# Designs tried in a protein design chat: VHH binders against GDSL esterase/lipase 6 (GLIP6). Part 6

Target 1, 339 residues: GDSL esterase/lipase 6 (GLIP6), of Arabidopsis thaliana (Mouse-ear cress) (q9c996)
Amino acid sequence: KSSSTVPAIFTFGDSIFDAGNNHYNKNCTAQADFPPYGSSFFHRPTGRFTNGRTVADFISEFVGLPLQKPFLELQIQILNGTSNFSNGINFASAGSGLLLDTNKFMGVTPIQTQLQQFQTLVEQNLIEKSIIQESLFLLETGSNDIFNYFLPFRAPTLSPDAYVNAMLDQVNKTIDQIYKLGARRIAFFSLGPVGCVPARAMLPNAPTNKCFGKMNVMAKMYNKRLEDIVNIIPTKYPGAIAVFGAVYGITHRFQTYPARYGFSDVSNACCGNGTLGGLMQCGREGYKICNNPNEFLFWDFYHPTEHTYRLMSKALWNGNKNHIRPFNLMALATNKITF

## First folded at step 21 (VHH)

Design i01 (from f03 with S110P)
Fold by ESMFold2, fold request of step 23:
Formats: C-alpha cells, sequence, structure tokens
Structure i01 (fold): chain B 339 residues (1-339), chain A 126 residues (1-126)
C-alpha cells in the first residue's frame, strides 16, 4: 500500500488508553464494565474508564485506523484462528503502573506483563516485524504509582526522588524492550496533574479546596525526567524517533481557562458522590451523575471525561511544542519526518 | 442479615498484647475484604489494617506496622487482629468492617465499607 501514515498502533499503559482489558481479566477488581460507563458515545459499557472514547480511540481515528480492540479480547479470538493484528493492539490496563507492586492486589495487568504479551505475539510470528518497524507506539503510565505513594497503608521506604527514579528505571527498560522488538516511532505521554483527581478526597492529608500540591510536585518531577529520557531516544536507539506529549501542561490549560474549553467544572466528578464526587465510584448504589459530561473535566473519581480526552488528543495530534515535542503526533504518524 | 461481632477488647498494660476477633455472618465471607478501624476519644476513625478476600495481601497504617497482625479464617468466618507491644496511644474503640474488592484507595477510607461491627474497647494503661 502507498499510504504515508503508520499501518498500526501498539498501545501500552493505563486508563488513558485501556479499551477494555480489565473487563476480560476476571481477576481484576478495577472495573468499568457497568452503567453508566460508556453512555456518551458507545451507549453501553465497554470497559473503558470514561463516558466515551479514550485518547487511544481518538488517535486511532486521527490516523485513519479502526478503534483498537484490547489484547485480552483478541487473545480469545486467537484460539478460534480468526484474529487480525495488522491494525495494532491495545495492551493497556487501567490501574496499572510502572512499579510491579502498584495495585498488584487488584489484579491489574502491569506494564511488565503488557510487554511480555507483545513479545509473545512477535516471537510467535503473529505480527510481522516489518509492520512493527513502521508502526506507532503509544505509552503513558505512572499516575497510579504516584497516587499510591500517598496512600496511608503504603510503606514509605523510598523518598519521593528515589521512588520517581525507580519508576524511570522501568521507563528505560520499557523503551529498550520495545526497540528490540522493532519499535521505531515512539510517543510517550507525561502524566497529568494527578493531585487534582476527585479521589484525592479519600486521602487524609490531601486538601479538597485545591489540588494536592505534594502529589503534583512528584508528577512534575517524573515528567521532567521522562522528557529527558524521550529526548535522547533518537541518539541512543539508531533509527528511532520519539515525541514527548506534555499532558500536564495541556490539562493545566483546561483548569486555568475552563470556559475557553467548554468546561463549567474542572474539579468535581460528573459521576460519583460525596466531596468532589470523589468518595464513590460512578455506577455504585447511590451515585449521582451530572447533566452534561461535556462540561466536566472529570468523569468519575479518577478519570477524565470523553470531552477532556478529545481535547487532549487534539492537542497531542496537531499541537505546537507547548503540547508535544519536538513535533506533534500528526508529524510522527506521517511521512513528514526525515532521518 | 449481615452481622459483624467483635470480641477480645479490654484493659491491658503498656507493652502487653491483645487479640481481637470478629465473627462474620450473613454474607459470603470469602468474597469480602476485611479491615479494622479505630476511634480514639475525641478523634476521627482511622484505618488500622486490612486483608484481602483471599488473605494474600495485608495492609497496615504506619503506626501499627510490625506490632499488629491481621488474619482471617475462612473455615470459621472470622477476622483477627493480634495486637502486640501495645502503647497508650492505641487506646480506642476498634471496629471490624467489610467491603467488596475494588480500587486500592478505597481500603483506608471508612465510607467505602459496607458493613460495620459495634466495636470493642481497648484501653492501654501506662
Amino acid sequence: as target 1 above (339 residues)
Amino acid sequence: QVQLVESGGGLVQAGGSLRLSCAASGFTFSSYYMAWFRRAPGKEREFVAAITSSGGYTFYTDSVRGRFTISRDHAKNTVSLQMNSLRPEDTAVYYCAAKEPGWSFLLSTPHAYDYWGQGTRVTVSA
């Protein structure tokens, strides 16, 4: 085919991307496969942790590819001999992190296992290496690691600096692994301001009248060092190109100029209950739901609305260097980049 | 009818030990996470310890880690809290609680628990 765009997208990380992997994981206690999740676009639960599409869905649409299926759904189809991996695969699991212990007891699929799932498909020749080398790799992870640092039952054996360094050690391993498996076009997105999620209302030391500053300091520390790692990818990995998606700054603009982006509420969950809507998961007995999710930054106690994801995705796709650098996803996904 | 019944509280000297027990009935015990919370006079309820439905993971607040041990017995439908090296600051009413599995940040938050016992008083004298 004579297309100038990537043939496939391979997606790793957490809820920014999860298209339903947790639903197909019977051991996972982090679920969104019940109403009213999915009500704004799909009009049914899909296992996405939002009211509609995620960032992965919007990027697939911008590239011109079908929405990705979660790996665990496709794994079932492999048993029937009917799977097609040519458009890419979504390995992401909501609640997962960079550190193996992050939400381990919840049965999430950690990034290490997501990478193993990809490696197995490559080694079994279920994905052509030539396709991999021309494909887009999307990565975002770390919000759950940082949020969990502040849980009162976490054993604080590492300083914030050491904890962030441990997270970044896994980032380096992840990049090494996908490069060895053929990845050449890499997009790694920063964390958003995780200290602003409504679920912070459950933390005894977190303020509810403003974002949790200590948590956001850790997120920014991770993001700065992540950008340094992403910037060296073309030098360290011959033939690879990479972009850093500045999701923190993108989201900060939504919070600073809410009316400009169509938001009437950038603090409370549209769906939930209690302080900030952050004390109850959306869809549990006694939940409340806002009239228009498009006016809310947050859908549930932890996750953005579809509208927020649409705005994030547009900024990453066609934004300037404040949003994504050294060039945007459109440039990365097309034949505009010269090596 | 769901019921959680604590026992084993009492008066104990600093440095001593107590074992609290919570008998559970009226729900599928093996499907629930179990926890202990405590309320000191004039204070809010605080998280002490939790154990997953399988018993495979245990969690403790910092002030009790290494001194308290939570355990569960699926044959007897009981949750226990072994409290060693007790301090006057451990003086409180101790509550047994149960919740369905879910997100990690729900473990230490009282409002996330569906069922509660009446509490058992522990007094640690200097």
Scores: ipSAE 0.676, ipTM 0.854, lowest interface PAE 1.5, mean pLDDT 92
Fold by ESMFold2, fold request of step 23:
Structure i01 (fold): chain B 339 residues (1-339), chain A 126 residues (1-126)
Amino acid sequence: as target 1 above (339 residues)
Amino acid sequence: QVQLVESGGGLVQAGGSLRLSCAASGFTFSSYYMAWFRRAPGKEREFVAAITSSGGYTFYTDSVRGRFTISRDHAKNTVSLQMNSLRPEDTAVYYCAAKEPGWSFLLSTPHAYDYWGQGTRVTVSA
């Protein structure tokens, strides 16, 4: 006589998940809390870095849960004597990464702090451990780390291989920490082809007539090794099950067969300006906006449109082994898995 | 009205030093990131250095790291570029620029800067 779906979703990572945490962070300079962000579904800015819902929002809807609130909004509610996190919490911060230094000067909430925020709630008994063990954990991070490797003012001391390994060390620490705090159902999504984002036009060494191949090689290197880490979770962590969301391949298919997915443009930002629409943030003075965001893969200089997030989320939710493995998110969330 | 005025350019021998200054007026200086860009003859503007509004973080292109130092003075509303160990390839017109805080990848992009000075010429002779 139990529910056939998870009771809550706990979300960690960056902008494909951020539901408004940066808005509530006064120190953060990466913001999307102004028009025209949020114009499609919400009809107002929410702090999401897209025109509508993110992947976390679509997964919440597929599970049958309310859209998640950002942790920093809930933290204000706790201080004012109210709290409601029975459906889960979103800790994600746009611009954050696996490495502490990634966008540190922008005041983002790094993954290490996101984990501390969750740990504090667990240690204060604000979330029952039995609920945690039945809940879905969503993770995606690393795009900002890899993009920033190529910034001209970065002082890289590591080879691409060593840099990716440093990122993966933090992935291992993250999984270990959430497991110790009770996580048992883990979905870790790969990076998309970050070398294809319109903002690459700002990189002096990146081509603009094609994706930045060196960056995508690093993303694929990270993704392959991430999959290896995810595959060993059931063996290394008793009682845990995990899925690897193959977002790179999912997104690559949109780029290869754009018309099939309703795209007329898979390269330029719908909202922005300059080369690829990638030289100006959406909503800043002089920005331009496309007629129909649903025909564009990218919303702004870095982030997918809601339509792209919808397609990605459907593939992760009920797709086959090419999209997500060893089984899809619906199977993970509905207890249809036999060990 | 916003104004950025560079000074301190000139002719200097290779290995020498020069200090550029940029006087800012007409906007809230302490709220803006400041940067130096340069343009060699026949080339596009390239990023040289930037400093955050608080002065807590500085950034340099690889070719000048360790030789150039950016700093700011909130009392005088100035940003400076101390250029040591100068080389002939540093020859360029140097521009002061200002932008609001934002994404990291905007720091090195000329299009992201709201205000620009008219430039000061630096010539480094072999």
Scores: ipSAE 0.692, ipTM 0.865, lowest interface PAE 1.4, mean pLDDT 92
Fold by OpenDDE, look of step 21:
Structure i01 (fold): chain B 339 residues (1-339), chain A 126 residues (1-126)
Amino acid sequence: as target 1 above (339 residues)
Amino acid sequence: QVQLVESGGGLVQAGGSLRLSCAASGFTFSSYYMAWFRRAPGKEREFVAAITSSGGYTFYTDSVRGRFTISRDHAKNTVSLQMNSLRPEDTAVYYCAAKEPGWSFLLSTPHAYDYWGQGTRVTVSA
C-alpha cells in the first residue's frame, strides 16, 4: 500500500467500475447480484460484474482507502442520516454509456445522471470542496456505446465517425462538469478490445474464431481521440492534471502473451454457456463455470475476471508510458504534478 | 402450462397488411419481454421485433422498420405485430417468443427466449 494524499476517490462509468449501483435500482435489468458473482473475494454477490474486485476496487486498495460504496446504497443511508462519503463514492453503472440512450431501456444510470448525482451532493454541501479538489476522479465508459452500435436492431443514424464524435462530445461535457465541481486529479481509461468479448457470439456478423475487427477499429478510434482530449486537460482546465489509461494495449498484451500473465484461456468466458461462453449470463439457469477463474481473461460474456482486473490495475498504478500516460496513477494520487 | 398461441397469419398480396396476435398464458406476462421471430423457407430463424415488459421500448430489425409495429396489451396478455406494406421477402412462419428482461444483446438472440409459440404462416404474393 502506497501512502497517498488523496482523501477520496470518485468513480464514474460502467461495469469496469460498478460497485453495485444497479443492485439498488430495482428497475435495472443489468444485474450481477446473484451467485457466482463475487465468489472469489467477497464470497457473496455485490453487484459487481466479475468474480471479485474491479479496477476501481484495486485502485482504492493501492491508494490505501476503503472501497467506495455505490451511490445508490449511500443514498439510502442519506435518507437515514447515516451516510459517510469520507472515502469517496462510486457512481458507475454497468451497462451504461456516454450516450444517454445507451441501454436506457435496461434502466442503467447513464453518465449524465451519474454526474448529476455528484453535482447534487456538491450543491447540498454534503461533500467539502477541499476534499473534492484533492480527490481522485476515475472515469471509464464507452464500451457499451460501441458494442450497441453493432446490434442488429439498432437503427444507426450516424456513421462510425460521427457516432464516436458524439461519444467524445459527452466526454468533453463530463470533464467540463467535474472540473467545475472541483475535480483536479483526473484519470480517464480507454476502452479495451470490445470486439473480443464473448458476447460477440450473439452478433450475427461477428466471428467466433477471432475478435470482431470492425468493433475494435471503432474502439481504437474512440481511444485515440480520447487520449487527445485527456492530453489537453491541463491546458484547458487550469490546475487540473490528467492521465490516460491505455487499457486497450494492456489487454491486448494479455491476449498476445497469455502465459506470461497466467492465462490459459483469453477467448472464452469462465462463467456462462454456449459459444465462447457468451450466449448465457453467468449465474443463470444452465450456466457452466470454469475450475480456475484466474486462468481466464473473461469472467462472463462481457466482463474480465478479478485476475484480469488485478493485472490491469497494477499496470495502471505503477506502469510505464505504454500502460498509462503521461504518468501513472501512483503519481497522480501521490504527487502534485505541474507541467 | 405456458402457452403462446399465434394467430392472424395468411395469404396477402404485396403491399397489403396483416395483424398478427399472440396470446400468452401460464406465466407472468407483464414481467417478460415479448418478441416476434420469423423463419423463411431455407433460412434460419431471425429476429423481427421486440417490446419491453412495460411496452415503453420497441425494437425492430432493419428490414421491417417503419412497416411493422409491435405492441402489447397487458389486460389481455397479448402481443401483436401490425405488418404494413408487406413484401414477398416477408413470407415466413412468424413466431411469438417471451424472455425475461436482460441485456440488450440478448433481444435478437433466439436462444435467450424461454417460451415459444408454434408459429403462424404469412405468405406474401408478388
Scores: ipSAE 0.810, ipTM 0.903, lowest interface PAE 0.6, mean pLDDT 94
Fold by OpenDDE, fold request of step 23:
Structure i01 (fold): chain B 339 residues (1-339), chain A 126 residues (1-126)
Amino acid sequence: as target 1 above (339 residues)
Amino acid sequence: QVQLVESGGGLVQAGGSLRLSCAASGFTFSSYYMAWFRRAPGKEREFVAAITSSGGYTFYTDSVRGRFTISRDHAKNTVSLQMNSLRPEDTAVYYCAAKEPGWSFLLSTPHAYDYWGQGTRVTVSA
């Protein structure tokens, strides 16, 4: 067993991880590349959908690596012959999901395309196989799939169970694909309580005085099955180890005991406007911003604050089985596994 | 200088058809999503249909899906709503609206739209 940390981090998923890929996609309508995004840490917008660092960023810091650049930025550098992605790559795209049709019209990069981007680099021998095998793979996606299920203009094609099954099918394909490409250290994070995001105020049937229970039930359904998939990875894929990040439980604790974590508001967006702060995107004309984002769970109508992400990341890094299982990210990253 | 002008409303019997049109001017039409909303008597304004800037994607509320079709003509700067198999519950003032491209959950919310027409009345008799 190696006592060293991972040489690189490869990240896939949605806005929880997106390091600014959408910014480099001119056809993508989901953008956070304007103020006051990124104001707390970067002091400029980077395309991250929060006031500062994401979970992916904090994990990079914990393992002692520079922050990963978004793939689309690196792609430009590759073309110019100046690319350096030795510390890993962020492929995540805000607004994307497990299903191809999720926010397709917005020009987001679905997980299938993210994986293809990674595969192409591997096939072109731009990433050493030995590095890939020792690297950490972070995955988190599916919230947009769940949220979109409740949009009023969605065609009712699948039952909730069938819909979740379709999501999980893609999860399995994703794990299979990254394993074949050399992934051996895998962390898959669950969904948070999606029904509690401020953007629910835009849904005609969602309550504004409490979380949207039906949506959270669906998220929990997905999370339960996701955990089952993650648990069998070492058996199904020889040489691979994996952990399930219980983000739902972590976030729920923030909501239940806000004062313990420095929160004064766990319902409203810090940056936005209207009901729950969820009727307007942060940074758009007419937006309002709170005095102290560290007191808020949500930064904008959908995404957590940097403070929330920091707390989540810490819980995942060195937390117990209530936060992450069967072992934590520190153990995964250092190959010092203790149950 | 921005104008959205609806036309095509009127009285029609249940099962009949109408075609609404909205003429847009004063802004870059091709850069905006276009939508139709309606307000029935005693009810709040509700989303009916939307179409993306390029026209590549269309969206419908459940009650009109399969009966209504939204389309746009870039050459004429118009958006249309073909309404077939009309029902008494479709009676409302129909509004044309425009918004910049954005998130999916903003598509069906009236406050997200920057420009509005004055509306055209559709009455469906039993």
Scores: ipSAE 0.864, ipTM 0.927, lowest interface PAE 0.5, mean pLDDT 95

Design i01 (from f03 with S110P)
Fold by OpenDDE, fold request of step 23:
Structure i01 (fold): chain B 339 residues (1-339), chain A 126 residues (1-126)
Amino acid sequence: as target 1 above (339 residues)
Amino acid sequence: QVQLVESGGGLVQAGGSLRLSCAASGFTFSSYYMAWFRRAPGKEREFVAAITSSGGYTFYTDSVRGRFTISRDHAKNTVSLQMNSLRPEDTAVYYCAAKEPGWSFLLSTPHAYDYWGQGTRVTVSA
């Protein structure tokens, strides 16, 4: 494509991006490949942990590319000689994190493995270097790491600071690895207010009448340091440009001014059951579903609705410095950078 | 009919050991996570330990880590809890429970478990 757009998008991370990789992993217990997931757009479950499109999907649309397929689907096609991933690849896995051990028992694909999958394709010369250098790299992960820190059966091995540092170490490794492989346009998104997810109702020490403040403090700690890392990318990695998506602030505004964004409920899951709708996964026996998902911030016990993702994506695409910095995704994708 | 039957409870002195066992029947044992919960007098039921279907991963509440060991035997359809260095605060009725595989935050949540035993009483004297 022309210099005003990117030829492909490569996506790494967790459920905010996952296009259905977990579905193709039979050993993975984190699944959204049953109704009513995907009901609002796809009209079938695809493995996306929302009622429709994710942030990765919307960004693809904004760029003007077809939606990227999950790598595990493409892997099957590669073996059959029918692979087509010219528009990019989605490596994300719901439930995964920066730390290798995060939800490992659930069979999720950690970011280390996601990166290795990409590297393997590059080494096999299945992706042209010129395409890689012009492509957009989207990264978002870490919420599961933070949430898991507060699980009652977590081994108390690291302080919050040490734990966040370990997460950031992987962030640095990730950036190093994708840069070496040819990444030059990088967008790294921060965490949202993880302490506000309905699933907090399952935590013994978490409040149900307000967000879990301790968890949000830890998320903010990570976000702050992440931004510092992103800001130095152009200096540390010659030829690379990068933006920090301030997802926390974006989401917080939804919670603060729900009516402005069409929300009537920013606390409860649209689909689920029990306290906050967070005691049962959507689609499981006994679940309840709201009348209008567009009025809800959360779709299920952990994940936002398509409407939420749409609003987030728009803010990241053409938003100001409060949403994304030092420039927005549109600027990053078109190489029209204005400060 | 699904059954979980606990055994091995009793009276023990502080510092002593007990081994609890739970015999499962009426469901596909190998497909389920197994766990132990306990309820002390005047307290709510709390998570103690869990083990994944294959036995590849184990989880413990902080207060029992290093002292308790959960294990399972697929041939016998049993789950066990080896309790060492017992303390008076470990006094409770211990319950065996089973759940389908799922998210991590479900492991310690009683409502997520489909099947429960009747419990076995453990009393630790000072």
Scores: ipSAE 0.850, ipTM 0.921, lowest interface PAE 0.5, mean pLDDT 95
Fold by ESMFold2, fold request of step 23:
Structure i01 (fold): chain B 339 residues (1-339), chain A 126 residues (1-126)
Amino acid sequence: as target 1 above (339 residues)
Amino acid sequence: QVQLVESGGGLVQAGGSLRLSCAASGFTFSSYYMAWFRRAPGKEREFVAAITSSGGYTFYTDSVRGRFTISRDHAKNTVSLQMNSLRPEDTAVYYCAAKEPGWSFLLSTPHAYDYWGQGTRVTVSA
């Protein structure tokens, strides 16, 4: 490892990061461990909710580290007396959220449990504290919480403002917890325009000829307040540095200038069926698949293609302050910070 | 061969109660989520209620929450819908449906359901 490059990456959140944790969780009904998931790059299902690599994979490659293993795979290996410490651990679970009840019936691993999994490794001395302090922490979560607010069978008891504040309370707790466990280099990514995902076609009051504006207003409210939290991290947590990844704006550029980014379709799922390709999960009986996923923003009814993740990851890695701030991920990961 | 057979439909007065039943055969009942959908005259099918394979979670559309109760009986391979405080707007053909477990947002999507019953008519008179 270079003395100027982070030795490991610890990843928390949902499907934008999940490298296969749900596959190893027999109680989880949110799965992508079947064809045609993983058909690009891996040429087999890995449990990733896309056709190839996720943002966590690309960031690992940019840093020069092996692709991350999901925690549940590693946990099995440790219990069997075979430990393989591959310079980072991915705790993310597709379908999880900030609020405990988000998709609880699906058996996902909520952010609170992901944090406990990390804490347990630290308490068991399976990760050196000096490594933790030099490592990169990646976080993105909240899309599932906001999407679920609008489900017809989920009667919200809170206003959108109060619901977003409850989500942000958990964000603050998450940052407190990882800091106390040694985190010093924190990257927290905003939500993308969740109201634009093809699965919105399942919502009774969502338009299908444009993005669901009410949902995106709620996502932007969360994103703005998340940025405020990230901005105070260096003041509130001595020795910590943090960046806010503006994924909403990055994705909006793809939608505004599709040809510039190689997209011919920024609305429909490449893989799925029904309106927007959003009424059926990719790979289920009767699904349809596009000819070239690299021309589509969305892979399935909820998730971006590998190509979209590559573009997002590049913008986060070496982009300017419109994409990630106060400095980019490369600066955070290599100690080459320019203000 | 998979079969879902609804029963218990009929004519009731507004404010009354009715219990629908759906007998399932030809598949592993305990592995499937079960749901009720309805189609009112001149309208598309709409989601009414769903229950997970274990029976541990139930879901309802807003207009029926607090009035309807979905339940399942693994010994009899049946799913039931208890309908209380019925309104004329509840008049519809009610369909039993089954799907494999999956994403939450698929619960209310007819396209996501593998098996369907033929329906039972419920008429709520003013």
Scores: ipSAE 0.671, ipTM 0.858, lowest interface PAE 1.5, mean pLDDT 92

